# Ledger of designs, part 36: VHH binders against Thiamine-monophosphate kinase (thiL)

Target 1, 333 residues: Thiamine-monophosphate kinase (thiL), of Prochlorococcus marinus (q7vei9)
Amino acid sequence: MLKEENTQEILHDLGEQEILNRLRKYMDYGQIDDDTALIKSYKKELIINTDMLVEDVHFSEITTNPNHIGWKAVATNLSDLACSGLEEVIGITVGLSAPSSTPWSWVDGVYTGIKAALNKFGGKLLGGDCSNGKQKTLCITALGTKGPLNLHRSNARPGDYLITSGPHGLSRLGLSLLLSDPITKSINVPNLLKEHAIKAHQEPQPPIKALQTLLKCKPYAMPWNAAATDSSDGLLEAIESLCRSSNCTAVVDHKNLPKHADWPSGKQWNDWCLEGGEDFELVVSLPPNWAKAWLKAMPCTKAIGRMKEGPAKAMWSNGETIQKAMDTKFEHF
Key: E = the ipSAE of ESMFold2; O = the ipSAE of OpenDDE; V2 = 0.75 times the mean of E and O plus 0.25 times the DockQ between their complexes.

## First folded at step 16 (VHH; framework vhh_7qbe_3)

Design cc1 (from bb5 with R103L; at its last look DockQ between E and O 0.07; V2 from the best seeds 0.00; counts 0 for: pae E 15.3 > 2, placed apart)
Fold by ESMFold2, look of step 16:
Structure cc1 (fold): chain B 333 residues (1-333), chain A 120 residues (1-120)
Amino acid sequence: as target 1 above (333 residues)
Amino acid sequence: QLQLVESGGGLVQAGGSLRLSCTASGFTYDMGWFRQGPGKEREFVASISVSGGSTYYADSVKGRFTISRDNAKNTLYLQMNSLKSEDTAVYYCAAVYQWSTKLPSEYDYWGKGTRVTVSS
């Protein structure tokens, strides 16, 4: 047992100057001392987005540690940029509000996760600050250059292939495993699937590589336009959004759902694949020549269906409209 | 950053065996072995899931090579038996954050390689 101070350094005891001094290791030299970050002029359009992560709304200590929170904050912002045709990540700024009683190790962990994600996906930590507040919140603004490809959900055309950049449902399964959901705890999920699902939830991957490969595969004659949206709110919502914005019907085959290799069969597992959310993948509608090139070049992509002329809805290949599962968000495995 | 260090390469007679090792500073990745012969592109040899429960092999090595891992020692292995002259290459250890794949461009981390020479 301790006799003096708690061995856990807290923000109050360190004070603002010491916190800023410690944060310098995550930034370019001198950046933390300035009111603004210097970026060089670009001859390209810039894209920017801002997301907030709030304790007990977007994360909890049960499912994530501080490194995961920092990683996820970067990954979600970069996924949004990727869905807008990102070319190059310039960097991010971080606003962090936390109680003064918060351990330094928590803040250090968040920034460690942020830096790890930036090192992997690109960009720099351009600036950041910590402020006193009653609830842990993280506000990330991400900045990048826009590439030549105009990605927009209204660009889908009848005859296109509907393609996902990666498997779906993994983050939802990971969440259930981390919460020790009685259903998933009582079922022996294959070890490979369990490990991939937990990692997908805690350390998501933005679809930057998928986007880069998509650009490289563009046939010369095709326009610099493609239809895309992200699947962070769920695969079915992404598909329906494409349909609404493009006034097209999506026809999806059950057998082509973008499942992990060890994904179990059954309605509940299909429902998690369709509606699980937080998978941070691209859902793309492409003309056949481009689609075939991308599918060949990017092994985690899957053609899940076709876009057809018709009402703005998603349907199975048998003609049945794809229905949202009423209790999927409240049901267990 | 994850560091991968290969070892165990060398000169061996055709029909012989070698065991390659790859140590890593962290071991929560799917991993694989690739090889690059003279004037060729890197090609897939084998991969293994983070748990070790799933393994995949190139057709040219199936039945002769065995990939394994020891997560307690943060070490990946490739046991190479019945070696042929066409197995001569630099062998690379690679790690991928979430999904093993047969494409070198999909791996996130690479070792510097270890040379295997099979003499006739």
Scores: ipSAE 0.000, ipTM 0.244, lowest interface PAE 15.3, mean pLDDT 83
Fold by OpenDDE, look of step 16:
Structure cc1 (fold): chain B 333 residues (1-333), chain A 120 residues (1-120)
Amino acid sequence: as target 1 above (333 residues)
Amino acid sequence: QLQLVESGGGLVQAGGSLRLSCTASGFTYDMGWFRQGPGKEREFVASISVSGGSTYYADSVKGRFTISRDNAKNTLYLQMNSLKSEDTAVYYCAAVYQWSTKLPSEYDYWGKGTRVTVSS
């Protein structure tokens, strides 16, 4: 009895129309019946971000399954919204390109991941497009409403606390583990840390909760202005970005790096903490009273330093320059 | 408060199969199965991320049990194959907003459990 090879449906066989029809299940009824998505705006300011995920650049079959790809696509974009003072996620559009030989299950997985992330963090799939391509790519545009917080990198001030919303380096470690990198094999990584790291890489969490808590912790008499960015490009890059925009010096305490509890000791691992990328935590500069309130309210936050008057640079508390490790930076390009 | 309701437990012979279900009032959580046998501590069985992209299994059930979820139905599943007497336990569904790991203390919500008895 020839086991009917359950011939996996591929995009070529389905065609564009059928693909779009199948994608309707991930959207509200009627959402894509028109050429454009109608968004009812209640006179709130909108924040918009577009980001792309490209196969073998941002994800691979080795490191990321379709569900993860979808999830990551949403999470990355929402992180950008969050660091801009997001109040509510409206939704996303998805441009999908994939080879015609791509199985439907891949697409289905991606959109399952997308839907899951949207369900968790808010918003809906507003629409999009599909096309044949030589490489699997996702282009995501995320829309949200701006809340009362004015988060701009330029808002950093001397005297501010430099705070992160969570640990850093986990995604990079996760990637290393997934790739069976000799570096991570050379050390005994605790199982708990392995799991956290891999999960951080495959299913990153936008710092929406952190943003919400930040908002709640704002002292009443304090302005709605703060400085924030995310650490998608690494903690050090985030810090430097704040410095460049605000023309402040960041003084970072080496002892207060936002490390996982089981983070390995050593320069290399510190470098990953600083430059690993894709951690998607908030990096904020806050006035002291606000900073203290947030630190108290959210235990995963870490004060890593202070902003001072000076040139736009990050430095260690001992006066030394923070040296970039060339080989550890995650580059999107 | 998230409500979790397990079902599908029962008596099964060794080598048999059961499928457990857990219905949740919300389905934006990472979810897992735990079990507690007679005279034993509650132990991790399996977990699945909200996206379904990540699954974890206890070594004792790896290759025999499969965790899955249907987000549209707000239902978590545990397919249990090749059941053994040592699998006899009350099985609990659990949920957590922030994924951590296999530790019961990390989970925020728990079901009441469903009893699975494997007879020799």
Scores: ipSAE 0.671, ipTM 0.860, lowest interface PAE 0.7, mean pLDDT 91
ESMFold2 (binder alone), look of step 16: mean pLDDT 83; pTM 0.851

Design cc2 (from bb5 with S105K; at its last look DockQ between E and O 0.59; V2 from the best seeds 0.00; counts 0 for: pae O 4.2 > 2, unsure alone 56.5 < 65)
Fold by ESMFold2, look of step 16:
Structure cc2 (fold): chain B 333 residues (1-333), chain A 120 residues (1-120)
Amino acid sequence: as target 1 above (333 residues)
Amino acid sequence: QLQLVESGGGLVQAGGSLRLSCTASGFTYDMGWFRQGPGKEREFVASISVSGGSTYYADSVKGRFTISRDNAKNTLYLQMNSLKSEDTAVYYCAAVYQWSTKRPKEYDYWGKGTRVTVSS
C-alpha cells in the first residue's frame, strides 16, 4: 500500500511533542524520552568522532535531498572511524537544527537516511537533540570499538605498497553533473559512470568492508600495524599526509591511478582523480605480503604505488614531484 | 546469501493496477525491478537506493509505476497503475550491495520472478 506523504506540514505547526513522537520509530523503545544513552561496559578501547554538515556549506537542495543528507552524515563519520581501525559501530547521536518553517518530510527524510546507513553498517541511534535555528545543520557524533589493528598515518615504511580501497574522483564528477557544470557537458560521460558518480556524491560508502577484509588478510606473524588515512580531502592530500607523518617518499604510477573503468583520459580527469575530494576511501600503506593478500581478496582495491626512503613528498614514477593542479583549500573561518 | 521472493503477479485488464512485492532476507541493499517480455532481453523498470533518496524509472513506466521500500518490513514494492499490454512480462526483484544501476549485470542477487499478464 502507498504511504501518504505530508510535505506541507512544517515543524512550527507540529510542535516539539509531535516531532518527538514521530522520531520514536528511529530509536530503540523508550530512548527518545531519555536525556542520556546507557552504553554497556566494553573491554575494548572506544573511538569517537564528530562531524558537522551545514546547509550551503556541505550540502544544498540542488545536489542532495534529506535522505542523502542523513546517509552522508552517518557514512562520513563511519569512514573516520574506519581509518582508526574500527571493529564495531556502537552508535551515533544527532544534533539537528532547522528553521521552524522546515517541512516535517525533510526531517523524516534525514532520519530515514540515518537509519538506513546504521542498519547497513552497524550501530544504532543513541539519541540527540532537535532545535530551532536559521540554517539547517547536522552534528553527528559516532562511537565504535577499536579493533586490534593500529592504523596510523605515521606507520608507513619504505618498501610498503600504497593502496586505495576504491576509485577516486567519482564524488567530484557527481557534484559537477548535479550542478550541470559546462565541463561535464563538453564530453559525453558514459551513463554507467554518471550513475556511479552521482551515487558516490549523494550516498557515499564508508570503507567498512574493505577494512574488515584487510584485518582477515593480515599474515599471521606480522604485527598489528599499518598506515592509513582517509581521502575525503583528496587522494593527493591523503598521500602527502602519509609521507609527512611517516617521513617517507610515495612513488605513484600514472597508470595505476584508482580510476573508474569508464573514467575519461586526459589531464583534467587525472587532476580530479587526484584532487577531487569527498571520496571516503582508505589510503593504506602495507608490507608486500599483506598488500598482495588484500588486493587479491578485494577487487575494489588498487595498488597505486610504493613507499620509498626519501624526503616527505609524493613523486611520479619518473622522479618528478607531483604538483597540485587545483585549489582545494577549504577553511571555515 | 540474500534471498529475494517476489509476489503479486497475475492477470489484469488493460488500464488496471497491480502491486508487486519482494521480500528479502536482508534489506541493506539498493534494489531494483526488472522485467523480461516474450522474446526480449531483461530490461530495467525501476530502482531505489537503500536510503530511499534516489529513485529511477524507465521512460516507458514513468508516471504509471512507483517503486518504494519499507525497510522495517524488509519489503520492496512496485505499484503498477494504468497497465498496458506491453507491460506483460516476468518481473524480477534484484539487489546490489551498492550503486544500483539500470544494467542487469550490475546486480548480485535476483528473485525467481513473478508473471504479470495484461489483457487487452
Scores: ipSAE 0.598, ipTM 0.854, lowest interface PAE 1.7, mean pLDDT 88
Fold by OpenDDE, look of step 16:
Structure cc2 (fold): chain B 333 residues (1-333), chain A 120 residues (1-120)
Amino acid sequence: as target 1 above (333 residues)
Amino acid sequence: QLQLVESGGGLVQAGGSLRLSCTASGFTYDMGWFRQGPGKEREFVASISVSGGSTYYADSVKGRFTISRDNAKNTLYLQMNSLKSEDTAVYYCAAVYQWSTKRPKEYDYWGKGTRVTVSS
């Protein structure tokens, strides 16, 4: 009985050409038949972002399946576009490096995830390249058209409401759970929260819908200018970033932190909410009328504070400085 | 409005296998299979995340059923092996159209169902 050793195909055996040929299924017909990808002119301003995912830095076999890696790669880049006033996703390019010993199934999984994300959020795979490397890496360049909103961190003004588009800390909790972190084991995390957290980490959602709703809620007589960033590096970092760029003080209400309904109580958990990272929510500074409209229209939004005149810093409503937790912040670099 | 259409149901002997399909008229987030047996409440069978990277199974079907999806075809699959009489039910496809952190998971769209009968 010849055990058909289902020898898993590896990249070495396929070679670059075959790999590229197989990747065609994730693209439009003819999309990469030339050295360059043809992009339709939209007669609009373009926004572009590049982000890298590196094995053991941004993902690992322990925490992320190939599908998740692909999804996350797209989501991360689209989040950046969203923060810049994205109207429509054009597409992405993918630079892939991986050891030759890497199974094809891994690559296939990654691109499956990429395609899933593109199908959901828009755009197409425009092209890319693949190469042998010592480490698995993805370099994604995302292209989109800029909409009417001028979102710049510097647009924050005193009197603005500080609003988030959703809860924070879930991704960090998810990571902790996936790593079987003793900290997370020390508490009873409800199953529902566990699932949400893991999902948030593995399949993050760019805040495109939030952006769209923000746009729709803009009062007619109000300028198209607002301040926004995403919370990829943590909520606190996002807030501070707004402050630095606008030279405003953010006053944050501790009672109004954007926590999941079942979020654990305590300083440590508050720190994760503030500094956990990879939540990819919009953090926005809006004038009061616009803020109120958005809050009403999108229930997952939360007003967490206000901007005031003062030094570029974030502080609590009680006047205390927001202290950074040294060891809890997710850093991409 | 998103439409879900199940197929692949039928009569099968105990120990046999069936493969169910669900075609969606558009892209969805998470998808899942539910079933409702005679005189029973609708119950969760399996779910798969939008990326396909996460799958969940009811304990009663774990190890026997495999959920998968093809996003290019907007199709959900359920491979059912080692079928038992207790697996007899109308199987429903469900899909999440909007991202939600709500628990329990709420599916936005449902198919009409496909009947699976397992004969002893």
Scores: ipSAE 0.026, ipTM 0.348, lowest interface PAE 4.2, mean pLDDT 87
ESMFold2 (binder alone), look of step 16: mean pLDDT 78; pTM 0.802

Design cc3 (from bb5 with D108N; at its last look DockQ between E and O 0.01; V2 from the best seeds 0.00; counts 0 for: pae E 21.9 > 2, placed apart)
Fold by ESMFold2, look of step 16:
Structure cc3 (fold): chain B 333 residues (1-333), chain A 120 residues (1-120)
Amino acid sequence: as target 1 above (333 residues)
Amino acid sequence: QLQLVESGGGLVQAGGSLRLSCTASGFTYDMGWFRQGPGKEREFVASISVSGGSTYYADSVKGRFTISRDNAKNTLYLQMNSLKSEDTAVYYCAAVYQWSTKRPSEYNYWGKGTRVTVSS
């Protein structure tokens, strides 16, 4: 009787020291052995944020693999920094909690995804911690320098163009495809749209390039202020947030919704574009000459409407208030 | 068109306080207070963004005056403390489409003004 080879490495069998030793390859030399990371003095303002990804709340094995989880954790943090006027990513820390039965390959995959995102968007893995817990959880803190743009939701003004940095609804469609929802089974979704939607859900792209181009397109005489927010909670929520903070009306033309070229027609698809969430795009309100320059310089941007004097609401161009169609509000408590 | 109506001006003793109000028919603008003393050009006093998130003050009033707004009541305020004889002026409420600025020529709408006289 031949004894079975041990082919499964789990965190319990490795122990803390071996886990830390294996994570060393994702960090600068010696960093894993230090309790803190040294950050050189900066002459610029620093920005910082923290996000959590929790199993069965923000990801699942059905919709993502470990590399996607690591990538998404970085991308969501960097999107938050971009919406605050990020100039340069300094780095991140990672708190990981997972059951002792978790395979090492899962942890290795997560950190591979983290490293891939950092390599693409900038910054270093500065440190972190790994602990036993009942539910897989990532807590990412991201640190960057603030650039010269003063991005704030309150900076929108009547006469501005309302612009998105990219298409919306893709992540929601990607989720539906990965879950095999009946509506996506019953409709012939073109292959290219499927590929883009799944990628948008699993490998979101933070809007760093869009932000950089927005800065480069600023007219010389214009103040450094621009109105911006993210669309992680949905495009309609982002638009309404701009309206509330700026005390303006947004007038949106439904024909100008920021749709993928192959986006299906119909109310359901418009609802996902407006309310689907997790698209991680900039939603920006700009004076016309800045708006025109940005639209020309970055073709993925789209003017979806205008800001006007009026109540803090989003309206269709026919005068009707845009009504929330989906129950998309998620509360942790 | 936007209508701006100031109130709260009057006679006050040096060292005293006064609160100016400006009501507007619409409130989707950055707003400011300016003042014009006898024989002088209109000068910047304070400004506030549409949400209240950014405020700016002239050096001569910083620490003594506070600008605020109540968007639910469509009202702009200027709380004026530790008043000096040099603060005697007609105070104007103004609104601008773009971001607030210290230059009067960039403001699109103006009130008719309210007189503040500091006596002692």
Scores: ipSAE 0.000, ipTM 0.107, lowest interface PAE 21.9, mean pLDDT 84
Fold by OpenDDE, look of step 16:
Structure cc3 (fold): chain B 333 residues (1-333), chain A 120 residues (1-120)
Amino acid sequence: as target 1 above (333 residues)
Amino acid sequence: QLQLVESGGGLVQAGGSLRLSCTASGFTYDMGWFRQGPGKEREFVASISVSGGSTYYADSVKGRFTISRDNAKNTLYLQMNSLKSEDTAVYYCAAVYQWSTKRPSEYNYWGKGTRVTVSS
């Protein structure tokens, strides 16, 4: 009985043309029939960003399957658009590099994840390119229309509330769990928290809903200006970024850190909340009336502090400097 | 309103296999299978994330059941192998527009169910 060795198709055997042909199923009909993608412009301003995911830097086989890679690639880019006042996702382009020995199933998985994310958050796969490379890499360019909100980090003002759209540290915890890190093994992490953390890491959610609710909650007589960034590089980094751009001091209340309900207690865990990264929540500075409205409308939001006049820095409400934990910060570089 | 329609249920002998399908009327995010046996509460069987990258299984079905999805077809599948009498239940498809894992309360939409009977 000749075990039909289901020889897994690899990219080398398929070739570039066949790969591209197979990728058509993830796109609208005719979308890539030309060298360029046609985008209908409705006289709206466009926002665009590019982000790269590199194997062993941003993902690994241990922590992230192909579906997750694709999803994450979209989610991270959309998060950037969201914090810039995204109205509608137009779509993405994908540059893919992978070794020729890479199974087709990997590519298929990645694009499945991409498509799933696009289906959820909007937009379409506009096009892209594939190439042989030594490492698996994804280069994503995301396009969206700009909404009425002018979200710039520099818009923060003294007296503003500092608000996050959701909990922080989950992705870092998830990573730790996936890596079987002794740190997380040393504590009893509730199952629900484990699941949430792992999911947050593998399938992050861009803060599009948060943005929509933010928009909805804006008082009609108030300007369309607010300060926002995402927490992709950590909550503390996000806060400091707002401070640097606005030349304001952020006063953060230690008691009001945006922690999961089951978040472990202790300095280490606080550090992960502050510096873990890849949470992709909105960090916003809002005038009081707008802030209150948003807090009321979206229960997962949390006021963590206030902006005041002063040097561009973040500090605790007790006057102490927020110390960075060197080893806990997720760095893309 | 999202509609979920299960199919594939039936009578099967112990040790046998069945494949359940659930067709959604539209795109869904996280999806899952639940089952309710005679005189029992509805229980979690398996769930799959929107990307398909994350799957979760009840301990009782782990290694025997496989959940998968085809987003292009808006279809959820449950491959059930090595079926046991205790697997006899009405199986329900569920879907959400938010994060979901194993809790029935996380799911917003439910199918009518398909009956699976495992005979000894």
Scores: ipSAE 0.170, ipTM 0.642, lowest interface PAE 1.7, mean pLDDT 89
ESMFold2 (binder alone), look of step 16: mean pLDDT 83; pTM 0.850

Design cc4 (from bb5 with R103L S105K D108N; at its last look DockQ between E and O 0.62; V2 from the best seeds 0.00; counts 0 for: pae O 2.2 > 2)
Fold by ESMFold2, look of step 16:
Structure cc4 (fold): chain B 333 residues (1-333), chain A 120 residues (1-120)
Amino acid sequence: as target 1 above (333 residues)
Amino acid sequence: QLQLVESGGGLVQAGGSLRLSCTASGFTYDMGWFRQGPGKEREFVASISVSGGSTYYADSVKGRFTISRDNAKNTLYLQMNSLKSEDTAVYYCAAVYQWSTKLPKEYNYWGKGTRVTVSS
């Protein structure tokens, strides 16, 4: 065996100027100044959001690598924009804080993941900054144009179908598998489900295709108005949010929970389907003709229930109020 | 319609190395390599996610083969080292929109393959 010296490029040794110069390869080449990005004039409404990813809060070395972190940062921002009726991603800015001892390869990996997600879903890296800090932190601001569809949690009406854009619980299962939780060690999780769950956690897909299909399926005569939210905090929270904002009751059919085809039976698994987070699917309330068209056009969607006149709550089809079984909501303070 | 074209196959001595390439008409997909030996079923070799962050290998190739991708060039690679006669096969590039798996039927886009022959 050959003995090599431990020489790694770390942020301390590169310095801020060299770090920023290396990051330019991920940026568009044009008239953009280093300190600002020029955005062309738009006649459409703009939408913007900012999300933070913090080491040991939103990611860890056990569950993700830098490429995953960069991808997830873009995906979560784009999911937020999608739920507001995104038409076109304009771009993002990136603030990165990390210890000076962080290898350059880690930062390069993050930006590789960012670029991969932008290439898939749209938009450009418009700019950003990198600073010294004790804990790895990524702050993404995303900008896009708003399309014609007025998506808002308050737009649900009695008689609507309640639909999800995809299966739920996958990211929560993926997290448990990556952490080797006893619950997932004590059961034979089918291999295909394991593969999907881990990837749903590490490289989530924002609901851009689902949104685009929803727009194309709108019956011509119907107004550009529908209710939606995402399921990043869990399916039950998303449903309850629609109920609160629209002052409607959601009646959920237990047999139509949006489970992966190989999802196990049992209370724990139902609880994860309802209350697991970070699935980044659309949860939508639609008039019947629009709902039918979307379900047909996009087979991964599933009708899980109906909206009814009544108090702002979620209930099973048998009349029981759906009770929270686990605390899936994370609060920073 | 996504098009995948493999190249880099050939005849190589046991213990040697070979690098396969797969050029794609679009590169926002999870990608995989599969192989089919004479008279055998198509089997998983390796896969890589669109971000490059997740790579997986069949047990028979771990430590010898390396999958990688260059998204700027729309190209997938398979570096094959320490080749054995058992590696003789037609190697196929495959793509799936969302998440790669070890199951060939989960992939909807396939190249026509490139032949690798490892002589003793």
Scores: ipSAE 0.643, ipTM 0.871, lowest interface PAE 1.6, mean pLDDT 88
Fold by OpenDDE, look of step 16:
Structure cc4 (fold): chain B 333 residues (1-333), chain A 120 residues (1-120)
Amino acid sequence: as target 1 above (333 residues)
Amino acid sequence: QLQLVESGGGLVQAGGSLRLSCTASGFTYDMGWFRQGPGKEREFVASISVSGGSTYYADSVKGRFTISRDNAKNTLYLQMNSLKSEDTAVYYCAAVYQWSTKLPKEYNYWGKGTRVTVSS
């Protein structure tokens, strides 16, 4: 019985042309028949973001399968668009680099994840390129239309509420769990929290729904200006970013940190909440009336503090400086 | 409203295999299979994330059942191998339409079910 060695196809054997041909199934018919993708512009302003995912930096075989890589690639870029006032996702381009020894199944998985994310959040695969490389990398450019909200970090004002669209630290916890980190083994993490954390890390959600609800909750007589960023680099970084841009002081209430319901107690875990990164929630500074409306409309939102006049810094409500944990900051470099 | 339609159920001998399908009328996030045996409560069988990158199985079916999905076809599959009499149940497809932090075991859309009978 000749065991048909299902010889896993690798990129080397397929070649670039065949790879591109196979990738057509993830696109609209004719989408990449030309050297460029045609985008119909309806006289709307465009917002564009580019983000890179690199193996062993942003993902690994231990923590992220190809489907997750694809999903994450889209989600991270859309998060940036969302915090800039995204109305509609137009689409993405994908630059893929991978060793020639890479199995086709990996590429297929990545694009499956991409397609899933696009189906969920909108947009289409507009095009891209593939190349041989020494390391697996994805370069994503996301295009969207700008909505009516003018979201700029500099728009924060004294008196504003500081609000997050959801819990923080889950992705970091998820990563720890996936890596079998002794830190997480030292405590009893409830199963529900484990699942949420792992899911948050592997399949992050851009805060598009949060943005939509934010828009819906805007009082009609209020300007279309607000301050927002995402927490991709951590909650604290997001807050500080708002402060730097607006030249305001953020006063954060330690009791109101956006923690999961089953979040462990302790400094270490608070640090992960504040600095874990890759949560991709909106961090916004809103006038009181708008803030209250949004808080009411979206239960997962949490007011964590307020903006005041002062130096560009974040501080605790008790007047203490928020100390950064040296080893917990998510850095791209 | 999202509609889910199961197919592939039937009579099979113990040790045999069946493949269930569930077609969704639209895009879904997480999808899963549940089953309800005679006189039993509905129980979790398997779930798969929207990207297909995460799968979850009940302990009773782990190693025997495989869940997969084709998003292009909006179809969910359950490959059932090494079937046992205790696998006899109506199998239900479930889906989440909106993104939530819900666990893979939580769903808001359900199919009508397909009957699987395993004969000894």
Scores: ipSAE 0.080, ipTM 0.563, lowest interface PAE 2.2, mean pLDDT 88
ESMFold2 (binder alone), look of step 16: mean pLDDT 82; pTM 0.842

